# VH-VL binders against q08179r182to404, part 14

Target 1, 223 residues: q08179r182to404
Amino acid sequence: KLIEIRKKTSEFLHETLEESNLITYNTIENAEKKQKFLNFFRKLYSAKEGKIMTFQHDEISAIAQMFKNDSVLDNLSRPQLAAMSKFMSLRPFGNDNMLRYQIRSKLKDIMNDDKTIDYEGVESLSQEELYQACVSRGMKAYGVSKEDLVDNLKVWLELRLRQKIPSVLMVLSSTFTFGGLPKENYSKAFSPLAEKKETKSKYDDLLDLYYDGILQVLSSIPD

## First folded at step 4 (VH-VL; framework fv_prolgolimab)

Design b31
Fold by ESMFold2-Fast, scan of step 4:
Structure b31 (fold): chain C 223 residues (1-223), chain A 119 residues (1-119), chain B 106 residues (1-106)
Amino acid sequence: as target 1 above (223 residues)
Amino acid sequence: QVQLVQSGGGLVQPGGSLRLSCAASGFTFSDYWMYWVRQVPGKGLEWVSAISDSGGSTYYADSVKGRFAISRVNAKNTMYLQMNSLRAEDTAVYYCAKEGYSYAYFDYWGQGTLVTVSS
Amino acid sequence: QPVLTQPLSVSVALGQTARITCGGNNIGSKSVHWYQQKPGQAPVLVIYDDSDRPSGIPERFSGSNSGNTATLTISRAQAGDEADYYCQVWDSSTYVFGTGTKLTVL
């Protein structure tokens, strides 16, 4: 079923993502953005080599914003495109370009739905609409409370619409949060500034989880 | 290459109606949200209305709710603003605008159409 | 409903740096966009998503957004930069424009 499919496709994507060149340094047009990109990945590779580093949410967002859906999809292999398609509940048929088209169309539908939901408010959704919205975005929804579904959707809208994280990175991030436990070194990369129980809500915990997932996707990129 | 060409507008008596048109070219019209923004002469910008890419969802500023109706015909690459029960306070230059990377901002604007509500 | 406050006017000498502020409660958590409007013309987008420039906008235009203040910075001011400038955010159910700032290049 859906849960099993998502688990298997997540595991496959996690294992193969390092083989993908999701963006090349040379495709970044702006000199200031190139410097920020370089500095971020130097810091990220220091963390990967065992040095404890802290990453701020705005720092992660700034780098993630440099990615374009088309560039990411163009650099995914056929098996990775098929896995992503299956994760998004699509039937993966055809050549590479047909798979990319199907994924682009699904991401566009989600983006339009994101705008409508955000404009009207998450609270405007019925229980069934909330469930379907979360499922469509690759979130865990079966057995999840209404309050947690609301928080999940609000975090998605914050990252997608306000932090301008590309939809493709959001979906890949979801595979890291859905498919299993994070790698040991990546969780240590985040700033401990907001770790006290009294200052953290479920929303904040979920926001941290998504940023961790984005960081894990970014850490898979070869220099 | 992106162009938004406006028509309609003019002088109308209080309580009257006008329909503004915005013809789009240079992009895939059916892929973008569209907007109306107005400006009272010598004053600032005020958002009026928004319409989703399919035309299935419409939104309005509180000042025009119940009086204005936004619509679009994707096959014609055209958006409309039907203005009813016009008031002196509605006197403004009306701009159509296209969504940017996201629905949060306006990357291209039409030339503007003056609507004057006066006896 | 949020209010975006801008100074009514800012003056800058030719070749110097102008800074136009946009104040709003927790505006740093929102994406701020900036428009330039010359007399008798439609607005033109000059900065989007706090700091990004559209194609065709000179590097002299830059933006920042933190805390309760967003700032449009125009370096090496030119006579042609003289215009009204508006900040804008999307906030829940509405699009909010700033009060507008007239920039004069001396």
Scores: ipSAE 0.006, ipTM 0.545, lowest interface PAE 11.0, mean pLDDT 82

Design b32
Fold by ESMFold2-Fast, scan of step 4:
Structure b32 (fold): chain C 223 residues (1-223), chain A 119 residues (1-119), chain B 106 residues (1-106)
Amino acid sequence: as target 1 above (223 residues)
Amino acid sequence: QVQLVQSGGGLVQPGGSLRLSCAASGFTFSDYWMYWVRQVPGKGLEWVSAISDSGGSTYYADSVKGRFAISRVNAKNTMYLQMNSLRAEDTAVYYCAKEGYSYGAFDYWGQGTLVTVSS
Amino acid sequence: QPVLTQPLSVSVALGQTARITCGGNNIGSKSVHWYQQKPGQAPVLVIYDDSDRPSGIPERFSGSNSGNTATLTISRAQAGDEADYYCQVWDSSTYVFGTGTKLTVL
């Protein structure tokens, strides 16, 4: 049931994110950051028009870091807030502000849990604890091996705690992966487009996947 | 507006115990992680301990692990550091600090409390 | 055993630009925070996340972080900027402070 709910809410969010302005350009306070933001979107727009563009992980992180959970949530419509709430296994209630509060509280719980897990080490978690951690973060966990759960959680922690990507963007990124975005659309739309090394690790493959998901979220922002 | 007021420092003999308090005001205390940082007079800063917003998770520097215990009572807007089995090298000014702006940044600090471990 | 290395002291003339470095292996991949501490006072956060300023911190304070070196830059130095400055990073299991730099304004 959870799987069906997550698929449906993911598809809805994917289809409607383009209607949202996830960041207000004029709220970016640093002139250098504003220029990086504009340059990134020009590059992203060029990629959408079929030009071959390479996106480095560090440039994706730099742009993603400019987003704030509150700003993103403030720019989501009520149906989008309800969908995100359901995706995170919350029972939506109340007005828009109450939905935003529910989501903020859940994201805060996940952020605090991230710190705890990172300090103790991902390998210290039991199979059930790993499963619950991955499920709570919007990851596919049913039928996934313990090694893959560990790798997924390590990648999440790297992006969240070290690359400082906002939790809301991480969750929205998960909806692109969980919703079963067709590989054809994924290949056509965006990729970091770095040279694929034949012998790179599974962890590196997961990093690429998560960065691609973040890039998909960023690409959904209206010009 | 945001204030952290400390108490509980003093002179204690090696092997003794002492409890520090940090009273918070001007923000929603239960929403923030809290920290203890110490500084030997005339020397640099050293992180000591961290506690999650709920108090459910606690962390310690290796140098104090097993001897110090951090806690908080959100209803009283107060955080504590229980220091046991004190050593001469624990002599320092102890600061409480609040998480702010980003995961690892300490945006507000208490005034500091001197702890002297000596006979 | 990780350590963030800072120069023991830096001198700057009134109105000139001071630069305080913080050295660490691959520190450019981490978020660096900077604190100012005056004698007998608690530290004050002056820069967070490499280059962002808390409310109330003048624009004269700026930061950068790349490769193995993070830098705190204080332009148009004032007498009141004289203090000890510490860099700090969060590591997965530890908060690490730099060795500290005493800034003297001549």
Scores: ipSAE 0.006, ipTM 0.518, lowest interface PAE 12.7, mean pLDDT 81

Design b33
Fold by ESMFold2-Fast, scan of step 4:
Structure b33 (fold): chain C 223 residues (1-223), chain A 119 residues (1-119), chain B 106 residues (1-106)
Amino acid sequence: as target 1 above (223 residues)
Amino acid sequence: QVQLVQSGGGLVQPGGSLRLSCAASGFTFSDYWMYWVRQVPGKGLEWVSAISDSGGSTYYADSVKGRFAISRVNAKNTMYLQMNSLRAEDTAVYYCAKEGYSYGHFDYWGQGTLVTVSS
Amino acid sequence: QPVLTQPLSVSVALGQTARITCGGNNIGSKSVHWYQQKPGQAPVLVIYDDSDRPSGIPERFSGSNSGNTATLTISRAQAGDEADYYCQVWDSSTYVFGTGTKLTVL
């Protein structure tokens, strides 16, 4: 039931994100950051046109950090806001501003919860608390092992708290877990470069998947 | 199981007022949004009003804004619709309804209460 | 205000399959719910979230929703299926019902 809702809202968001200007270039106040932003999207558009390109995790993080939750939400259409609310298990009722308020409120609750969990440690959570934390963040949790839930939550916290990736982009990237990739070979052009580790864990695989999701959200932004 | 029992309908003159009641049982009333939906005899369904689980948010169809007021008393498991400045076009069977487990649908309905606005 | 368009009436022979459509702009992005209403009775939920059945609703009832059309499908139609059927969506700021379809079982 929840999985079906998440699949449908993910498909809708993937189809419509390209219609949204998630960030206004002119709101980037630092000239150095503006140039970094332009260089990143030139590279991204080259990849979209069929050039073989690779993206590093720190490169993706640097660009994602330039986004703000409020700015992204202000640029999403009413149907997109409703879809995002449903994906987050909210009851999205009211006008555009009320939908934005509800989403902002939920993202703020998650952010405060992120800080608390990180401070106490993911391992401090009970099985039920861990399950609910993952579900609340848009992760697949039903039928998932405790070890995998722990890894998923640790990846979320790394991206949110250390890499400073906005909650809204994290939620939008999570929709790719349920909606699948838009095109065949899409990931071939957009896959980030991963550092090779001999003792690579499932955590590293999940980290790669989240970065790929973020990259796909960023690639949906019009030129 | 879940039951919604309605009362308060009747005949009223144009410009008059009526209050409808919907008494709920069989579920945790304070956890669910509640709704009013009406149906002119022989016509289709029309949403009228919605109230949040806490009662802190209320919503109305444009056709009734400023005239109808939805409220609830969670301690009594009861929802109300206060209908003021009634018009002939408000003549309808009024149903109370409970929000479904997911969002935006009506899983249980009251039996309906006829409101007739006429001379 | 958005309108969900249904055919006024649909006829189906006993034992055959009836299909009732609900048309709306981009309705495939929304969750569609279906209600059955028999004369003098309150509506009864038969499908929610496009394709899920409430407890007690036969497997003969199914739903789909894509693009601009949602469909309620009633297989192996029975005399007791004769009723008015309404689709419904929740559109962020309002609850919209379809125009309704009278199903006649011949």
Scores: ipSAE 0.000, ipTM 0.444, lowest interface PAE 15.8, mean pLDDT 80

Design b34
Fold by ESMFold2-Fast, scan of step 4:
Structure b34 (fold): chain C 223 residues (1-223), chain A 119 residues (1-119), chain B 106 residues (1-106)
Amino acid sequence: as target 1 above (223 residues)
Amino acid sequence: QVQLVQSGGGLVQPGGSLRLSCAASGFTFSDYWMYWVRQVPGKGLEWVSAISDSGGSTYYADSVKGRFAISRVNAKNTMYLQMNSLRAEDTAVYYCAREGYSYGYFDYWGQGTLVTVSS
Amino acid sequence: QPVLTQPLSVSVALGQTARITCGGNNIGSKSVHWYQQKPGQAPVLVIYDDSDRPSGIPERFSGSNSGNTATLTISRAQAGDEADYYCQVWDSSTYVFGTGTKLTVL
């Protein structure tokens, strides 16, 4: 079953992601972006050491945008690449480069599909098309209402196409949804000191969930 | 190294038809979405049409929907714009353009082809 | 359809900084791209995704985008920068271009 496979691969990735450097500081070319990167991770490491810190969505997006799919994939181990491949409903084969190619090709397919869905409108999709789109992107879809599938896909498109978050980080973010509860040290970092707003929509809740997942992926980067 | 070379264009009577071509080189054509953008002489830019990398999905601005047809032949590295039922307001320089690496912008443009619709 | 408003013209002295604005409702939530067009030529991409430069575009070109205004900044203006500049966003299945700004370098 896909759900069981995703749960197992998510648990493995969650446990091992901290052993990977998803980007090296030296891959950042712009001096201003380099400084923002350093400042963000100093703040993030302070939060991991127990200091209470608040992270804003635009702050998380700015750092996430600095990552490239190729750079992330280059820093994942063979077992992690195989797990990611299985999570994306691919049959892993070959050496590390073949696995990276397989994942790159799938991410490209998803990106092209993102564009077609966005052009046609999320709400133009049939129930089956919505289900398959969400499943293909690593979202929980079984037992999820059509309205929730629509909201999930709209959030994905916002983050992917408009916020330019790399698809590999989006997929890794999704694995934390299947991998269980956030780590204790990260809970305070995931919970901004933002004022509680009465009219917060389910769409906004999903945005928070994805940003929390992205932050968890970023927090997995070693010192 | 990336080049987009356009051909076609010319003077056509209202209600007539014309086909524009855009020949690509210097990149893997089948990996990119492609676009047509037009510009009335002395005025601004207006998006006309988009085609997916496989050619399986096509999109049009409301002003040309039902009259224009975008297509591509990946084996020939060429994209086309078939323009039917042409109107005076379709008079413009038409540019083919390639999608940028991320999404929603045009990183390389053809030289442009003038289409004049006049009696 | 959303409208992206640019000033009709902007003048800058040689060696000084030019700023060209692109106004649109909540444009800061969108990715803004900028094109340079010289008379009789095709547009050339100079900034994409708000602030990134394509290969070959000098670092004196920069961009920003927040709230209701995106800005293209050209520092140390040169005679060769004289052109029309267009901002552009993708907005729900359509590509919207700004009204265009003519930059004159004095």
Scores: ipSAE 0.024, ipTM 0.617, lowest interface PAE 8.2, mean pLDDT 82

Design b35
Fold by ESMFold2-Fast, scan of step 4:
Structure b35 (fold): chain C 223 residues (1-223), chain A 120 residues (1-120), chain B 106 residues (1-106)
Amino acid sequence: as target 1 above (223 residues)
Amino acid sequence: QVQLVQSGGGLVQPGGSLRLSCAASGFTFSDYWMYWVRQVPGKGLEWVSAISDSGGSTYYADSVKGRFAISRVNAKNTMYLQMNSLRAEDTAVYYCAKEGYYSYGYFDYWGQGTLVTVSS
Amino acid sequence: QPVLTQPLSVSVALGQTARITCGGNNIGSKSVHWYQQKPGQAPVLVIYDDSDRPSGIPERFSGSNSGNTATLTISRAQAGDEADYYCQVWDSSTYVFGTGTKLTVL
């Protein structure tokens, strides 16, 4: 039932995310950061118009790091907050501020759990613990092997703890990976880094998938 | 407004014990990891211990492992540091500190500090 | 140990820019946080996650982190900025503080 709920809420969020101003240009105070932000989105808009553009992981991370959980949540509409709440296995109720509080609280729980898992090591978790951790983070877990659950958690921890991607963007990214990327909107050049890989691991494939998901979230931001 | 109020310091002989307390207010205590950081007079900051939000996981610096025990009572919004087998080199101002709001691995609010002197 | 290396002291003239460095192997791959400590007081967080400011910290405080060096920059230095400054990282198993830098505002 969870799978069905997540699929429906993912589709809704994908269709409505462009209505949101996830970050206001004028809130970026540093001139260098403003220029990087503008250059990134100009490049992204060029890709949306059908030009082949290459996006490197460090470039995506640099832009994603500029977002804050509270700022993103403040700019989501009530239907989007309700959909995100349902995707995260919460029961939406109350006004916008109550929905934001519920989501913020859940994201804080996940952040604290991320730290504990990283301290202990992903491989130290039982299969049931791995399953619950992946489910809690919006990952597809039903019918997934233990090895793949481990790889998914390792990718999540790399992006959250080392690349400092905000939790809210990670969850929104998961809606794209869970529901499947819309192929008609998939317009980007192959990364030079990907072209150099003679041997691909499942971990590397998952990293690419998550970065693609983050890129899709960022591409949904209005001009 | 976030506040961390400390108590329990003092003078103790080598081999003795002390328990420090840190009373929290102004935030949901049970949602945050908590820490102890110490500072030898005239020297820098040194992390001592960490406790998870539930109290189920505890971590220690190698220098205090086996001698110090961190704990918390979420119902009372209070954290403790039980210090046993104290040594002269444990002489320091001890600070309690709260995990950051937006991410983790940093200390966004600190207590006023409690002096612990270990001397014969 | 392990330790992050900071200069022992830095002097800056009133109204000028102070830069305090924090050196560590591949520190650019980690999140660096900065604390200000005035005599007899507890530390105060001034920068977290390399470059973000907590509420209440003036915009003249900024941070950067790349390669083997993180830097805390204090523009338009004021007398009230005179303090000890510590960088800090989390290393999956421990929390490491820098050696500390005493900032003197002339």
Scores: ipSAE 0.000, ipTM 0.488, lowest interface PAE 14.1, mean pLDDT 81

Design b36
Fold by ESMFold2-Fast, scan of step 4:
Structure b36 (fold): chain C 223 residues (1-223), chain A 120 residues (1-120), chain B 106 residues (1-106)
Amino acid sequence: as target 1 above (223 residues)
Amino acid sequence: QVQLVQSGGGLVQPGGSLRLSCAASGFTFSDYWMYWVRQVPGKGLEWVSAISDSGGSTYYADSVKGRFAISRVNAKNTMYLQMNSLRAEDTAVYYCAKEGYDSYGYFDYWGQGTLVTVSS
Amino acid sequence: QPVLTQPLSVSVALGQTARITCGGNNIGSKSVHWYQQKPGQAPVLVIYDDSDRPSGIPERFSGSNSGNTATLTISRAQAGDEADYYCQVWDSSTYVFGTGTKLTVL
C-alpha cells in the first residue's frame, strides 16, 4: 500500500514541480553564490535545449546547498505539500502552514536520526532498524537486500551530513526513484551512469543515482 | 524565547566530583541534541560531550571519557554533566549549548557558563 | 581528531574588510560554523553551514569554504566587532573548534 501511495504522490510531484519557484535569484544574498547559481542554471537551460553538458557532483552539491528547507516548503502549493506529506507517511490536515509544520517536524526527526546512525555506524543497525530507516527516508525497502539497504543509507548520510544537501531536496529527489526514470533529455546530456564503466561499486552507482535525482529537482525550477 | 540557565559550578579538590545542570526553556527540549563545551580562562573552546534528543546516545571527548557522564530528563527540560575524578586541567568555564534549529553540528544557543575550579 | 588552524590575531581599520581563515585538511567537505565571543560573554553563532546567517546577524558577516580553507569575512568593520572568533566543524565522532582569532578594530 505504501509503495502505491509513494508511486502516485511521486508522479504528481514530478509532474507539478516545474510550476514551483523553489528559490528565486533575488533571495540569494552572496554575490559569488548568485553568479554560481546563474551559471549553473544557464548550463541546465543549455542541456534542456539538447546540448551535451557534463555536471560534476561538486557543482550539483554547491547549488543544492543554497536551498533552505523553509524556502522550498514556502514555495510548494497545497496539493504538493499534501503529496509530500503522504509520501512521508504523514496524514495531511489543516491549512498550508500546518502542512509545512508537519513536514518540517518530520524532517527534523529524520535529521536527528541521521546523526545518531552516522555516529553508531550503519552496520550497527539490526535488519528491522535498517529497513525502517530506509522506509522513513523515502527509499524502496520491500524486497531489497540488506547490503543494498546499507548502501542506500550510506549514500543518504554522505549527501545529507557531508555534502550538506537540504533534507527537503533529498526527499524530493527520492520521489524520482518511485516516479520512474529521470527525464531522457537530461540523462543523455549529463548522467554519468549511462556511459560509465561497470567497474563502479554499488555505492558509486547509488551516489550517481541520487545526484541525478537532485539534478532533476533543480531542473524543475523555472528560468 | 530560547534560554539555557546553568547552575552547579564551584571550587572542588582534585579527585573530587561535581554536577552541572542546564535548564532549558523556549523550545521543545526533547527535539534537540544538547552539548557541553568548556573554555579554560584565556584559552579556546573545547567540546566535552553530546547527548541525543532521547538521551539514548551519549558521546565524549577523549580527555573526559570514563570520568564524565552526560544525561538529560526531558520531562524536566534539564540536562546534566556529572564530573568525576576531576583534575586541575578540567578547570574551565563550562557552557551548555543547543543543536542548531534547521541543520546539524552547530550550537545556536548557549548558556551563560559556569566556572569550575579544580585546585587544592 | 582533525585540527583547525586560525591566525592568533587579525587587525582591521574601521569601515574596512576583515578576513579570518580556518585551515583544515579537506575542510571544504565539512560544514563550517563561526562563533563570536566578547570578553565575559558566552559565544554567539554568527555563521552556520559555511555561509548562512542566523536571524539578527548583519549582512556584512559572510562565510565561504573551499578546499582546505574556510573564511569568515566581516565587511565595513565596526568597533563592536572586536571579539574572539572561532570556527567549528562536526566530524561524525567529534566537534572540533579552531584555535581562535582575536579581531582588533583600529
Scores: ipSAE 0.006, ipTM 0.545, lowest interface PAE 10.9, mean pLDDT 81

Design b37
Fold by ESMFold2-Fast, scan of step 4:
Structure b37 (fold): chain C 223 residues (1-223), chain A 120 residues (1-120), chain B 106 residues (1-106)
Amino acid sequence: as target 1 above (223 residues)
Amino acid sequence: QVQLVQSGGGLVQPGGSLRLSCAASGFTFSDYWMYWVRQVPGKGLEWVSAISDSGGSTYYADSVKGRFAISRVNAKNTMYLQMNSLRAEDTAVYYCAKEGSYSYGYFDYWGQGTLVTVSS
Amino acid sequence: QPVLTQPLSVSVALGQTARITCGGNNIGSKSVHWYQQKPGQAPVLVIYDDSDRPSGIPERFSGSNSGNTATLTISRAQAGDEADYYCQVWDSSTYVFGTGTKLTVL
């Protein structure tokens, strides 16, 4: 059962992600990017210590962009790779390199599909196509309205294609969104920085939720 | 090393047809989207068409839609642009180009270019 | 649909720093790529994603992008840098190129 598998694998990834060093300071190419990375993590550490900190979407995107799919996958353990594979509806097989290859291939397929959907428009998809697209990206789709599926896919495309968030971080973010928000709640740090609207759209809520998920992934890095 | 080798240009009369070819080597052709970009002599660059890695999706600039057809044969590492109903304003050097390796929306390698002249 | 505006020409003395701008409404929210084109040759990618260099492009090429202006900077200019330079963005399903700048190395 897909929903049961995704719930179990997302819980495992949430529990173990802090054991992985998804990026090292030394892999960042230039001094300016390194300083921005350090400043972001100092701010994130202050938020973990209970200080009220606000995070802008553009600063989260800037840090997330420093990650590369290969670097993240290279730093995940075999059980984490197997869990991610199962979450993405793949059958874990072979050694670590084979698992990484399978995940890379799946992420590439999703990326190419993202481009096609963006060109054609999300509204051009049939209900079945829309459902399958959301399922393939780790989104909750069973029992979700067509309008919510459309909004979910539009947010994914914004973050993937326009904000250039690496696919692997998008999938890891989806495990937080699928499993629900962590007990420790840093998402409220974004709420004051989201566009101040008296009436907030579902799209805006989903966008905030994905940025919260990305921040949770980033907060799992011990650096 | 990555190479894109083009052929098939020439002089054609208005209303005529030409097919351009782009032969790829030095990378896994079936893993990348491919593009056509043109340049009127002495002018700037204009995107013409795009094809997905499998060939299942094709896209066109409004100026060529309905007249041009992009295709690829992954087994031969070759991409094509079939140009029909050619107009004087289609006169340009046509480049094939490979999608960037690390993000969407840029062209990391280009063919040598093929001149297409549409004139009576 | 967006227009990317570049100066028609820029001159730089040998060994000095050249700056080529690319102007566009809110261009800092997009990824900007830069191409070098020498007479009779195909374009060559010199900068992608605002500031990243492809393998083989010398360190003296750098890029930045903020607000309404992206900039290609060529330090310690050499005679071989003389070329046309184009900025480019992807905007939805459209690929938009700048108007192009001819760099002359004096």
Scores: ipSAE 0.006, ipTM 0.526, lowest interface PAE 12.1, mean pLDDT 81

Design b38
Fold by ESMFold2-Fast, scan of step 4:
Formats: structure tokens, C-alpha cells, sequence
Structure b38 (fold): chain C 223 residues (1-223), chain A 121 residues (1-121), chain B 106 residues (1-106)
């Protein structure tokens, strides 16, 4: 049931993200940050035109950090807010402001829970606690091994707490991981650089997957 | 505007107890983690304790674990630090502090005025 | 636990630029925050997330963080900038403060 709901809401969000302005350019006050933002999106536009481009994790993080939860939510339409609410296992109700409040409240709970889990260590969680943590963050959890749940949660905490990726972008990123790509060959244009590591672990594969998801959310921003 | 007003403190003998209070206003208290940070007169800052937004999770520096207890009453916008089994090395100015903005972790954007706790001989 | 090392004191002439460093292994991978503390007063946040300023903090205050050193820069120094300055990071369920730097404005 949950899988079906998440697949449907993911597909809808993928199809409609291009209709949203997720950030106000004028809120970026630092001239250096503005230049990095413009250079990043020029590179993304080249990739959208079919040119194969590579993105480094540091590059993706630097741009993602410029987004704020409230700014993203303010720029999502009512149907997109309702879809996001459903994806997060909430029961959407009311007008735009009520939906934004619901989502803000859930994101706040996740953010505070992230910090609590990081304080105590992911390994301290019971199997049921790990399952619930992953489910609440939009991760695939049914039929997933305990080791994979641990790795997924560790990647989430690395991106949220250390790379300072906004929780709203993390949730939107999860929709690309969960539902798959809306168009064939869409992700073929992106290739985050991962060649510096001699041995690639399952954790590193998950990290690449999450960065790819974030990149796909960012690539959905209108030109 | 954000305000954190502290009370409590004073002179206490080794082995004694004190309770500090921190009354918050100007923000939605129940949305933010809260902290205690101390400073020995003339020395640097040291983190002491943290409490989650709901009060369901509490954390302590190793130096105070088992002796100090942090708590909060969200309905009253107030946080407490119960200090038991006090030692001479606990002598410090104690500050309550608020977590930064909702989507940022790991820094203290507003601080209380501080409360001196002196543990003598 | 990581240790954040700051110079004990820094002197700057009125109107000149002061630079206060915070040294720590791989500190460039962490978010560094800076506090100003005047005698008898609580600390005041002046920089967060390496380079961002809270509302009310003048543009003269700026920050940077790379490699093993974070730097707080105070341009056009004023007498009122004389204070102790502390850097701080959040790391693995603890909050680590620097050793503190006394800034004297000559």
C-alpha cells in the first residue's frame, strides 16, 4: 500500500518539479556563492541538452546548501505539496498554508530525530527502530536487510548533518530513488565523480545514489 | 525578540545541590533543542548538556554525566539544570543557549545572561 | 575529541583588519561558528556556518574555512570590537569550543 502510494506520488513530483522555482536567486547575498550557483546551473543546462557532464559531491553539496526548507515549500504548488505530504505518510488536509505547516512539522520531527540518532549512533537502534526511521525518511524498507537499513540511515545522516543538505531536498531526492526515473536515459547525462576511491563499498554506492537524486532534483529547476 | 532569562545559582559546599532555570520568550520554545554551556571565570567555554525539543532525549558531557539532570517544561517555556554532587571544578558561570535556526544544527544563536555557581572548599 | 587551537591574543590598529585563526585537523570539512564575548557579558553569535552573518552583525565581520584552518576576519576594526572570540564546531554528538582569542584594538 505504502509502496504503491510512494510510487504514484514520486512519479507526479518528477513530472511537475520543472514547474517550480525552488529558490529565489536574489536571496543569495554572497557574490562568490552567486557565481558558483550560476556556473553549476550552466553545467546542468548543458547536461539537459544531452551533453555528458560529471559532477563532484562537493559541488552538489555547495549548491544544495543554498536552499532553505521554507523557500522550497513556498514555491511548491498545492498538488505538489499534497503529493509530498502523501509520500511522507501524512494525511494531507486543508489549504496551501495548512499543507506547508504539516510538512514543516514533519520535517522538524525528522531533523530532531536525525540529531538524536547521530548522538546515540545508528548501531544503537533496534531493528524495528531502524525500519521506522528509514520509512519515515522516504526510504525503501520492506524486504531490506538490516545492514542496508543501517547504511541508508548513515548516508542520510552524513548528508543532513555534515553536508548540511536541507531535509526537503533529501525527501525530494528520495522520490527519484524510490520511484525511478520518469524518462528513459534521463540520468545518463549525469556522472558524479567517484574515481578517487580505490575500493567502492556499498556505503559509497548509496552515497552516490543519494547525490544523483539531489542532482536530479536540482536539474528540475526551470532555466 | 528572543530572550533567555536565567535564575538560580549561588554558593554551595562540595557534595551539595543547586537547580538553575532558564525562561524563554520570543520564539516557539517547543521547536528547538536547548543547551547548557559553562565557563570557569577567566577560562574558555565548555558544553555541559543538551535536551531535545520534546524533552524526550537528554545528553551530557562526560564530566557531569550521572550528576546533572537537564529537563524542560514546554508549557511554561522553561528549561532546568539540576546539579547534584557538586565538585570544586564545577565552579563556573552557566549559560543556557538556544539551538540555531530550524534547518541548521550545531550552533548557539541566543544565550542567557549567565548564572554564577561557586562550589567552595 | 578534536581540539580547536586559537592564538591567545591578537592586536589590531583602529581601522585596520584583524584575522583570528582556528586550527583543527580537517576543520574545513566541518561548519565553524564564531562568538564574541565582552567582559561580564554572555557570548554573542557573530558568524555561523563558516561565513554567514546573523541579523544585526555588521559586514565588517566575515569568515572562511578550508583545510586545517578557519579564519574570522574583522575589517575596519573599531574600539567596540575589543573582546574575546571563540570558534566552535559540532562533531559527533559534542560541541567543541576553541581556546579563545583576546582581540585588543590599539
Amino acid sequence: as target 1 above (223 residues)
Amino acid sequence: QVQLVQSGGGLVQPGGSLRLSCAASGFTFSDYWMYWVRQVPGKGLEWVSAISDSGGSTYYADSVKGRFAISRVNAKNTMYLQMNSLRAEDTAVYYCAKEGYLDSYGYFDYWGQGTLVTVSS
Amino acid sequence: QPVLTQPLSVSVALGQTARITCGGNNIGSKSVHWYQQKPGQAPVLVIYDDSDRPSGIPERFSGSNSGNTATLTISRAQAGDEADYYCQVWDSSTYVFGTGTKLTVL
Scores: ipSAE 0.076, ipTM 0.658, lowest interface PAE 6.5, mean pLDDT 82

